# VH-VL binders against Probable ABC transporter phosphonate/phosphite binding protein PhnD2 (phnD2): the designs that were tried, part 7

Target 1, 264 residues: Probable ABC transporter phosphonate/phosphite binding protein PhnD2 (phnD2), of Prochlorococcus marinus (a3pdp9)
Amino acid sequence: SADPDKLIVALIPDENAATVIQDNQGLKDYLTEAFDKEIELVVTTDYSSMIEAARNDRLDLAYFGPLSYVLAKAVSDIEPFAARIKGGTKTYNSCIIGNTKKGVTSFDDIKGTTFALGDPASTSSRLFPELTLAENGLTKGKDFQGVFLGSHDAVALAVQNGNAQAGGMACPILKSLKKKGVIDPSKVTTIAQSSPIPQYPWTMRSTLSPELKEKIRFTFLDLDSDKVLKPFNADGFASITDSDYDGIRKAGKLLGLDLSKFVK

## First folded at step 21 (VH-VL; from y1 with heavy chain G55S)

Design z4
Fold by ESMFold2, last read:
Structure z4 (fold): chain C 264 residues (1-264), chain A 120 residues (1-120), chain B 106 residues (1-106)
Amino acid sequence: as target 1 above (264 residues)
Amino acid sequence: QVQLVQSGAEVKKPGESLKVSCKASGYTFTRYYMHWVRQAPGQGLEWMGEIYPSSGYTEYAQKFQGRVTMTRDTSTSTVYMELSSLRSEDTAVYYCARDHWYTSGYFDYWGQGTLVTVSS
Amino acid sequence: SYVLTQPSSVSVAPGQTATISCGGHNIGSKRVHWYQQRPGQSPVLVIYYDSDRPSGIPERFSGSNSGNTATLTISGTQAMDEADYYCQVWKDYSYVFGGGTKLTVL
């Protein structure tokens, strides 16, 4: 339906599902009140499952990562509308991290090691780590072995525990995990940061009514509630367009990413 | 602070090749695409192609496929553009430009331009 | 391929507002960037991301982008604003320029 009584809101599984759902309870409550509709939060098992759900028109709103958005946009009738602002910017970085005890503190130390990656369709836990390593002369499959661990928190834990010698993940998530005590700062060394990455887009299916789409856009852009913003680690929301993700498309092509591997 | 300095003007005959250099300074050379854009006398800007200095990856405008080659030397932070089989309509000012590409690509810094004249 | 259409020229009296259009199919879904080129000089970025100004560009330069038209607006035009102006987008791994607009301040 173009104006359903219930909105299905998918959230990218970039951390464990319980954490993702908990961090979005304030938003769920805010949207329920703003729309006078039932809001159902869903977290898929992986990024490709979320992309397929969007392709099949099973989602009304979707919070994708940048690369998963680009992949979903290529096969789905969706449109991006808002991204969070933090510290005056709509960008973030990927962090290259190493196990401190094993002495992995520089790019040279990554050669010949196991490098932890998140989901294959992740921007800051796959695409930009690989780009950053390539910029420093390290090619996956030639100079290091990549292993996919599914989520950012799994990458951080594997590096901390020594199950991988190094890894790549979103810098803001690493900072949050350190603040929460999940990651001991003395056990994980930040080796480098990537170039800037556009923030995760909020998207909606284009088949919603024009009136509902405008209300959704306004509701996010007008949002200033600390109950919502603090768990989401945001100062507010700003408008975005599809073209804000052109750099992600360029990065994918630069690395020879086969888009068919993520969707059918 | 960011500077793009190009090689000097050239005069060429039809059928020859041109090669223009662009030396970059003041930023991390390997993290930004470099582009070549030309402008014939009295005409607009025409995108020719790009190179990613880290890997040497190139993308060329369809009009120039088969005639243009872009290369780089990371030890000198220099990109090169070679255009072969020159003809009089290749007379133009050739610019290098740095691409701020990570969100939506635009050219934030430009070289001074290199005039190449193709005449008999 | 994708085409950006600009008027060939725009004339404005000093102190008045100049508007330069950049037409393209669904250009409102893209980010549009604008360059100024004075005679004998390299292009200079004056607007990026539709409406943002680089450091050193006067506040009288502004931009908008909606539907099929992006617009560069110069308020309080001055003789030094007389130049060629180009819009630019990215489309399908190519960089596309408009044909350019010569702004004359008379």
Scores: ipSAE 0.491, ipTM 0.814, lowest interface PAE 3.0, mean pLDDT 92
Fold by OpenDDE, last read:
Structure z4 (fold): chain C 264 residues (1-264), chain A 120 residues (1-120), chain B 106 residues (1-106)
Amino acid sequence: as target 1 above (264 residues)
Amino acid sequence: QVQLVQSGAEVKKPGESLKVSCKASGYTFTRYYMHWVRQAPGQGLEWMGEIYPSSGYTEYAQKFQGRVTMTRDTSTSTVYMELSSLRSEDTAVYYCARDHWYTSGYFDYWGQGTLVTVSS
Amino acid sequence: SYVLTQPSSVSVAPGQTATISCGGHNIGSKRVHWYQQRPGQSPVLVIYYDSDRPSGIPERFSGSNSGNTATLTISGTQAMDEADYYCQVWKDYSYVFGGGTKLTVL
């Protein structure tokens, strides 16, 4: 249906599913009221599953990471329309972290270590960490061993506990985990930050009615509810286009990724 | 303060090669694509290609494939553009430009330009 | 290849508003950037991401982008604004410039 009574809203599993669902409850309620529709939040098991769902036109709205969006866009007609804005910026950074106790506090210390990554289709927990490491003369499989742990919080915990000696993750998530007391700042050292990354895009399936699509755009862009925005740590949502993620396509090419295929 | 300083003007003959340099300063050289854009006299801007200084990755416009080579020296923060088999129509001002590529790519800083004249 | 189309020339009286168009197929789905080039000088970025102004660019410069046309608008045009203006987009790992528009301040 072009105007269904229920909207499926998919979210990437960048943290554990419970956290993701909790953080989006405000949004769920807001959209329920705004659209007068049932809103079903879905957190997929992995990034690839979300991309596949988009390909099969099973998602009405989807909140991707930048890389996963680019991958999904290559195989579906999803339409980006909004992203978080904070302090006037629509970007965030990836962080490379190391276990402090084990003395991993520089790029040189990462040599010979196990490096924790999130999902293969993760922007800040795969793409940019690897690019940053490469920029500093470190190559996965040669200078360090990579391991995919599925989510950013898993990366942080692995590094903190020494199961991995270093890792890559989104800086905002790291900050949040520290604030929550999940990560002890004294146990994890930030080694580097990436260049700016375009913020996570909200997308909608192209087969929705024009009227509904406009309503969706307006609702997100006009949204000023603290209840919704606080968990997002955002001042609001700003309009985006597909071109805002051209840099991700460029970064993917630098990494040698085939963006027409699911990445592993 | 970002600065892009290019090498001086050159005069070449048909069949020769040109090599223009662009020295960058005021930012992390290895994290930004550097592009070359040329402009023939009285004509518009024409994109030639890009290089990522960290890895040396290059992408060239189809028009210049096989004839253009972009390189970099990270120790001196300098990018080079070499164009071979020069023709009269290659007479132009050649610009290096930094790419703000993180989102949508645009050129936020430009070199002063290098005039290359190709004449018999 | 993707093509951007600009008028070859636009004329405006001092103090009036100049409008320069940049046409492209579904250009509204892209981000358009604008450059000013005064005679004998290097191009200067004047608008990026359709409507954002770099530091140092006067507020009289503005941009918009929708449908098949992006527009650079210069309000209260001054003599110093006389220049060539180029629009630019990214497409398929290439950078595309418009043909340029010569703005004459009468």
Scores: ipSAE 0.922, ipTM 0.959, lowest interface PAE 0.5, mean pLDDT 96
Fold by ESMFold2, last read:
Structure z4 (fold): chain C 264 residues (1-264), chain A 120 residues (1-120), chain B 106 residues (1-106)
Amino acid sequence: as target 1 above (264 residues)
Amino acid sequence: QVQLVQSGAEVKKPGESLKVSCKASGYTFTRYYMHWVRQAPGQGLEWMGEIYPSSGYTEYAQKFQGRVTMTRDTSTSTVYMELSSLRSEDTAVYYCARDHWYTSGYFDYWGQGTLVTVSS
Amino acid sequence: SYVLTQPSSVSVAPGQTATISCGGHNIGSKRVHWYQQRPGQSPVLVIYYDSDRPSGIPERFSGSNSGNTATLTISGTQAMDEADYYCQVWKDYSYVFGGGTKLTVL
């Protein structure tokens, strides 16, 4: 099945599944036309389920976060090929946020609180938040209680509603949630932004035919349709390489991430 | 301004240990790996290992496993490299160099170097 | 372990273009960094990520990387460019240097 009639396209569950599928309907339609193939969008329950699906060669295309990509790459024959461009860059940031009403506006205010995290394999809602807090003298389990809520929108809602006093999530997702009216900007304070993080990679399984892989790469790199780009929050796509994620590998090692907790 | 200042030159005998310090200033010490790279007279650069100052995590080149120990003191922003069981082949200039924790591993700032001479 | 191969020396006349190669298996899939070391001095980063220049490095320094060869190019070579040049990669949590190339400007 090096050139299948149907392509299974997995999308990282960094927001609720309905939102993720809705934001990618334009892309699904675009790829259907470009490839003359059936396109099936899949959103797994969590990041580890997506990594496991890739490990078992069940995905043709996969849109991972940076950390979930490096974990999947370690156990799967996949190759990254494209990342979105936004604001002239192939990077994004992690945001540390706090509940405004509870007065959580600085790192010191996080001590003794509950801090919302996304998926355990998330870059901007787990890895970078935990390292950033540690560098500011706050150790999970000692100085605050970390709670894994699974997705970035769940983190934002928990902080807005006061179910967690602070949290960490992707800044672009926070911006999108504010624009959609899901998050009231007056209820959530941004405490910090991380250093730049390489954008989420689009990947394909290496066992696709060379002709199909080239077509997939060209189709993404040529894409300029607002119908696709606006819901995806992108200005276009640019090529990437595996080595663009070496910094994420180094960061994961610092947190002591155990790959066995993400695959079976 | 980023600055890495190393301890002064040393003369050692075979079988002894050396310990070189590297004091960092002008940046967030906990956000960068610190590395040790040596250069024997007339020779190229040789990576010895790294330490991440925040956690104390270390990784050593296989050649030096069992002889090298890297430590740090975060209160003084200083890293240390100790090399035991010295031989004449360990005569070299020893450099500390920094590398950002999430980059693809390059050294943007280097210390001035510490000459260690091992002779009997 | 991974090996980077550089020529021992390169000689150029002032104003000419110097080219220093760094050979490695599939080095084009890696990010290559270059250091200049003048006699008696510490190394200085001149190119990172194959082709990017740190602030303060002249535009006459450029880099490329494809296939099995990375290349440092110095155009309009000046006497102050006379130094040793090292390529370096990160691979599997290890840092690998090339053997170094002595650039002589006659």
Scores: ipSAE 0.049, ipTM 0.635, lowest interface PAE 7.6, mean pLDDT 90

## First folded at step 23 (VH-VL)

Design f3
Fold by OpenDDE, fold request of step 24:
Structure f3 (fold): chain C 264 residues (1-264), chain A 121 residues (1-121), chain B 106 residues (1-106)
Amino acid sequence: as target 1 above (264 residues)
Amino acid sequence: QVQLVQSGAEVKKPGESLKVSCKASGYTFTRYYMHWVRQAPGQGLEWMGEIYPSGGYTEYAQKFQGRVTMTRDTSTSTVYMELSSLRSEDTAVYYCARDHWYDTSGYFDYWGQGTLVTVSS
Amino acid sequence: SYVLTQPSSVSVAPGQTATISCGGHNIGSKRVHWYQQRPGQSPVLVIYYDSDRPSGIPERFSGSNSGNTATLTISGTQAMDEADYYCQVWKDYSYVFGGGTKLTVL
């Protein structure tokens, strides 16, 4: 249906599902009221599953990471429309972190270590960590061993407990985990930050009615509810276009990714 | 402060090769694409290609494929552009330009001073 | 290949508003950037991301982009604004410039 009574809203599993769902309850309630529709939040098991769901037109709205969006866009007709804005910026950074106790506090210390990554299709826990390392003369498989742990919080915990000596993750998530007391700042050292990354894009399937699509755009862009925005740590949502992620496409190419295929 | 300093003007003959250098400073050299853009006398800007210093990845405009080679020296933060089989129409000012590429569609936020290359018999 | 079309020249009296257009197929879906090039000088970024100004660029410079046309607007044009102006986009891993517009301040 182009205007269903229920909207499936998919969220990227960048943290554990419970946290993701909790953080989006305000949004769920807001959208329920705004659209007078049932809103079902869905967190997929991994990034690839979400891309596949989009490809099969099973999602009405989807909140992707930048790389996963680009991958999804290559195999589906999703339309980006909004992204977080905070402090006037629509970007965030990826962080390289190291285990403090093990003395991993510089790029040189990462040599010979196990480096924790999130999902293969993750922007800030795979793509940009690898690029940042490469920019500093380190290559995965040559200078360090990579391990995919599925999520950003998994990366942080692995690095904290020493199961991985270093790792890459979104800086905002790291900050949040520290604030929540999940990560001890004294146990994890931030080694570096990446270049700015365009924020996570909200997308909708192209087969929705024009009227509903316009309503969705307006609702997100006009959203000023603290209840919704506080968990997002955002001032609001700003308009975006597909072109805002051209840098991600370039980055993907640098990493040798075929953006026309699912990332394994 | 970001600075791009290019090599000096050159005079070449048809069939020869030119090699222009661009030394970058004031930023993380390996993080930004460097581009080459040329401008023939009285003409507009023409994109030639790009190089990513980390790894040396290159992309060239179709017009120059097979004739242009871009390289980098990370130890000196210098990018080089070589153009072979020169023709009179290759007479131009050649610019290096840094690419703000990561968070949007790329644009050139800093430019070198330009290098005039004259090709004449 | 993707093509950007600019008028060859625009003239404006001092203090008046200059408008330079950049035409391209569905250019409104792209991000357009603008460069100023004074005679004998290197290009300088004056507008990026359709309408954002780099630090140091006067507020009289503004940009917009919609449909098939991007526009650079210079309000209160000054003699120093006399230059060539180029629009630019990214397309299919290539960078495309407009043909340039010579702005003359009368």
Scores: ipSAE 0.926, ipTM 0.961, lowest interface PAE 0.5, mean pLDDT 96
Fold by ESMFold2, fold request of step 24:
Structure f3 (fold): chain C 264 residues (1-264), chain A 121 residues (1-121), chain B 106 residues (1-106)
Amino acid sequence: as target 1 above (264 residues)
Amino acid sequence: QVQLVQSGAEVKKPGESLKVSCKASGYTFTRYYMHWVRQAPGQGLEWMGEIYPSGGYTEYAQKFQGRVTMTRDTSTSTVYMELSSLRSEDTAVYYCARDHWYDTSGYFDYWGQGTLVTVSS
Amino acid sequence: SYVLTQPSSVSVAPGQTATISCGGHNIGSKRVHWYQQRPGQSPVLVIYYDSDRPSGIPERFSGSNSGNTATLTISGTQAMDEADYYCQVWKDYSYVFGGGTKLTVL
């Protein structure tokens, strides 16, 4: 339907699903009121499952990471419309982290170790960690072993506990985990930050009616509720376009990512 | 301050190769693509290709595939562009340019001074 | 291959507004960047991301992009603005320039 009575809203599983759903209750309430529609929040088991759901036109709105968006856009009729702003910018960074006790405090200390990664389709816990290591002379499979742990919080815990010597994850999520006491700052060293990454895009299926799409854009861009924004660590939302993710496409090609591994 | 300094002007004969250099300073060399763009006398700008200094990944414009080779030396922060089997129509000013690309659709924020290469018999 | 079309020349009197167009199929879905090239000089970025101004570029330079046309606008045009202007996009791992527009300030 071009104007359904219920909107299915998918959220990327970059953290534990219960946490993702909890952090988005304010948004669910806001959208229910603004659209006068039932809102169903969905969190898939992994990024590839979310991409496949979008490919099969099963989602009305979807909050992807940058790389998962690019992969979904290649096989789905979706369009990005908004991204969060924090501190006047629509960008964030990936953090390269190391186990403090094992003395992993520099890029050279990563050689010959196990490096924790999140989901294979993750920007800041896969793509940009690998890019940042390559910028510093380290190639996955040649200079270190990569291990996929599924989510950012899993990466952080594995590095803290020594199950992996180093890892890569979103800096904002690491900051949140430290604030919540999940990560002890004395056990995890930040080695470096990546180059800037465009923020996670909110997307909608292109088959929604023009009137509904415009209402969705306006509703996000006009949003200023602390109940919604604080769990998102955001000051508001700004308009985006597909070309804002061209750098992500270049990074994927540079690292030889195989698109077929992310869709069924 | 970002600087891109290119090698000096050259005169070549048809069938020879040209090789121009571009030495970068004032930024993290391995984080930015470097590009080559040429401009024939009285003509517009023409993109030739790019190199990512970390690992040496290259992408060339279709017109130049098979004739152009781009390389880099990360120890000297220098990019090289070689164009082989020169023709008179390869007479141009050759520019290197830095690509701001990570979080956007790429654009050239800094340019070298240009290297004039003249191909004549 | 993707083509960007610019007028070959534009003339304007000092103090007037100059408008330089860059035509392309569905260019409004892309981000357009603009370069100024004075005679004998290297190109200089004057607008990126359709409408953003790099540090040091006067506020009289502005840009817009919608539909099939991107536009560079120079208000209060000065003699020093006399130059060639190029638009540029990224498309399918390639960098595409327009043919250039010579701005003459008389």
Scores: ipSAE 0.486, ipTM 0.812, lowest interface PAE 3.3, mean pLDDT 92
Fold by OpenDDE, look of step 23:
Structure f3 (fold): chain C 264 residues (1-264), chain A 121 residues (1-121), chain B 106 residues (1-106)
Amino acid sequence: as target 1 above (264 residues)
Amino acid sequence: QVQLVQSGAEVKKPGESLKVSCKASGYTFTRYYMHWVRQAPGQGLEWMGEIYPSGGYTEYAQKFQGRVTMTRDTSTSTVYMELSSLRSEDTAVYYCARDHWYDTSGYFDYWGQGTLVTVSS
Amino acid sequence: SYVLTQPSSVSVAPGQTATISCGGHNIGSKRVHWYQQRPGQSPVLVIYYDSDRPSGIPERFSGSNSGNTATLTISGTQAMDEADYYCQVWKDYSYVFGGGTKLTVL
């Protein structure tokens, strides 16, 4: 339906599902009221599943990571419309972290280690960590061993606990985990930050009615509710376009990713 | 501050090759694509290609495929552009330009001073 | 190949508003960037991301992009604004420039 009574709102599983759902309860309530529709939040098992759901037109709204978005866009007609703003910017950074106790505090220390990554389709826990490492003369499979753990919080915990000696993840998530007491700052060292990455995009399926699309855009761009934004760690949402993620496409190219035929 | 300094003007004959250099400073050299853009006298800007200094990845405009080679020296933060089999039509000012590519659709935020290459018999 | 179309020339009196168009198929879905090139000088970025100004660029420079046309607007045009202006986009791992517009300040 172009104007369904229920909207399926999918959220990228960059953290455990319970956390993602909890962090978006405010949004759920807000959208329920704004649209006078049932809102169902969905967190898929992995990034690929979310991309497939988009391909099958099963998602009304979807909050992707940048790389997962471009992958989804390559196989679906989703429309990006908004991204988080924080501190006056529409960008965030990827962080390379190391186990402090293990003495992993520099790029050189990453050599010979197990490096934790999130999802293969993750921007800040796969794409940019690998890119950053490559920029510093480290190649996966040669200088370190990569392991995909599925999510950013899994990466953080693995590094903290020494199961992985280093890892890559979104800096904002790391910050959040520290604030929540999940990660002990004394146990994890930030080795480096990436260049700015465009923020996670909100998308809608193209087959929604024009009227509903406009309402969705307006609702998100006009959103100023603390109940929604605080858990989201955002000051608001700003308008975006597909081209804002061309850099992600370029980054993918550098890593040899075929965005039209994504392979894990 | 970001600076791109190019090599000096050159005069070439048809059939020869040109090689222009662009030395970058004031930023992390390995993180930014460097592009070459040329401009024939009285004409517009023409994109030739790009190189990513980390790893040396290149992408060339189709028009120059097989004739252009872009390289880099990370130790000196210098990018090179070589164009072979020169023709009179290759007479142009050649610019290197840094690509602001990572957080949006790429644009050129800094440019070299340009290098005039004249191809004449 | 993707093509950007600009008028060859635009003339404006000092203090008036100059408008330079950049046409492209569905260009509104892209991000358009603009460069100023004065005679004998290198291009200078004046607008990026459709409408954002780099530091040091006067506020009289503005940009918009919708549909099939991007527009560079120079309000209160000054003699120093006389230059060639180029629009640019990224597409399919290539960079595309418009043909350029010569702005003359009468």
Scores: ipSAE 0.893, ipTM 0.948, lowest interface PAE 0.5, mean pLDDT 96

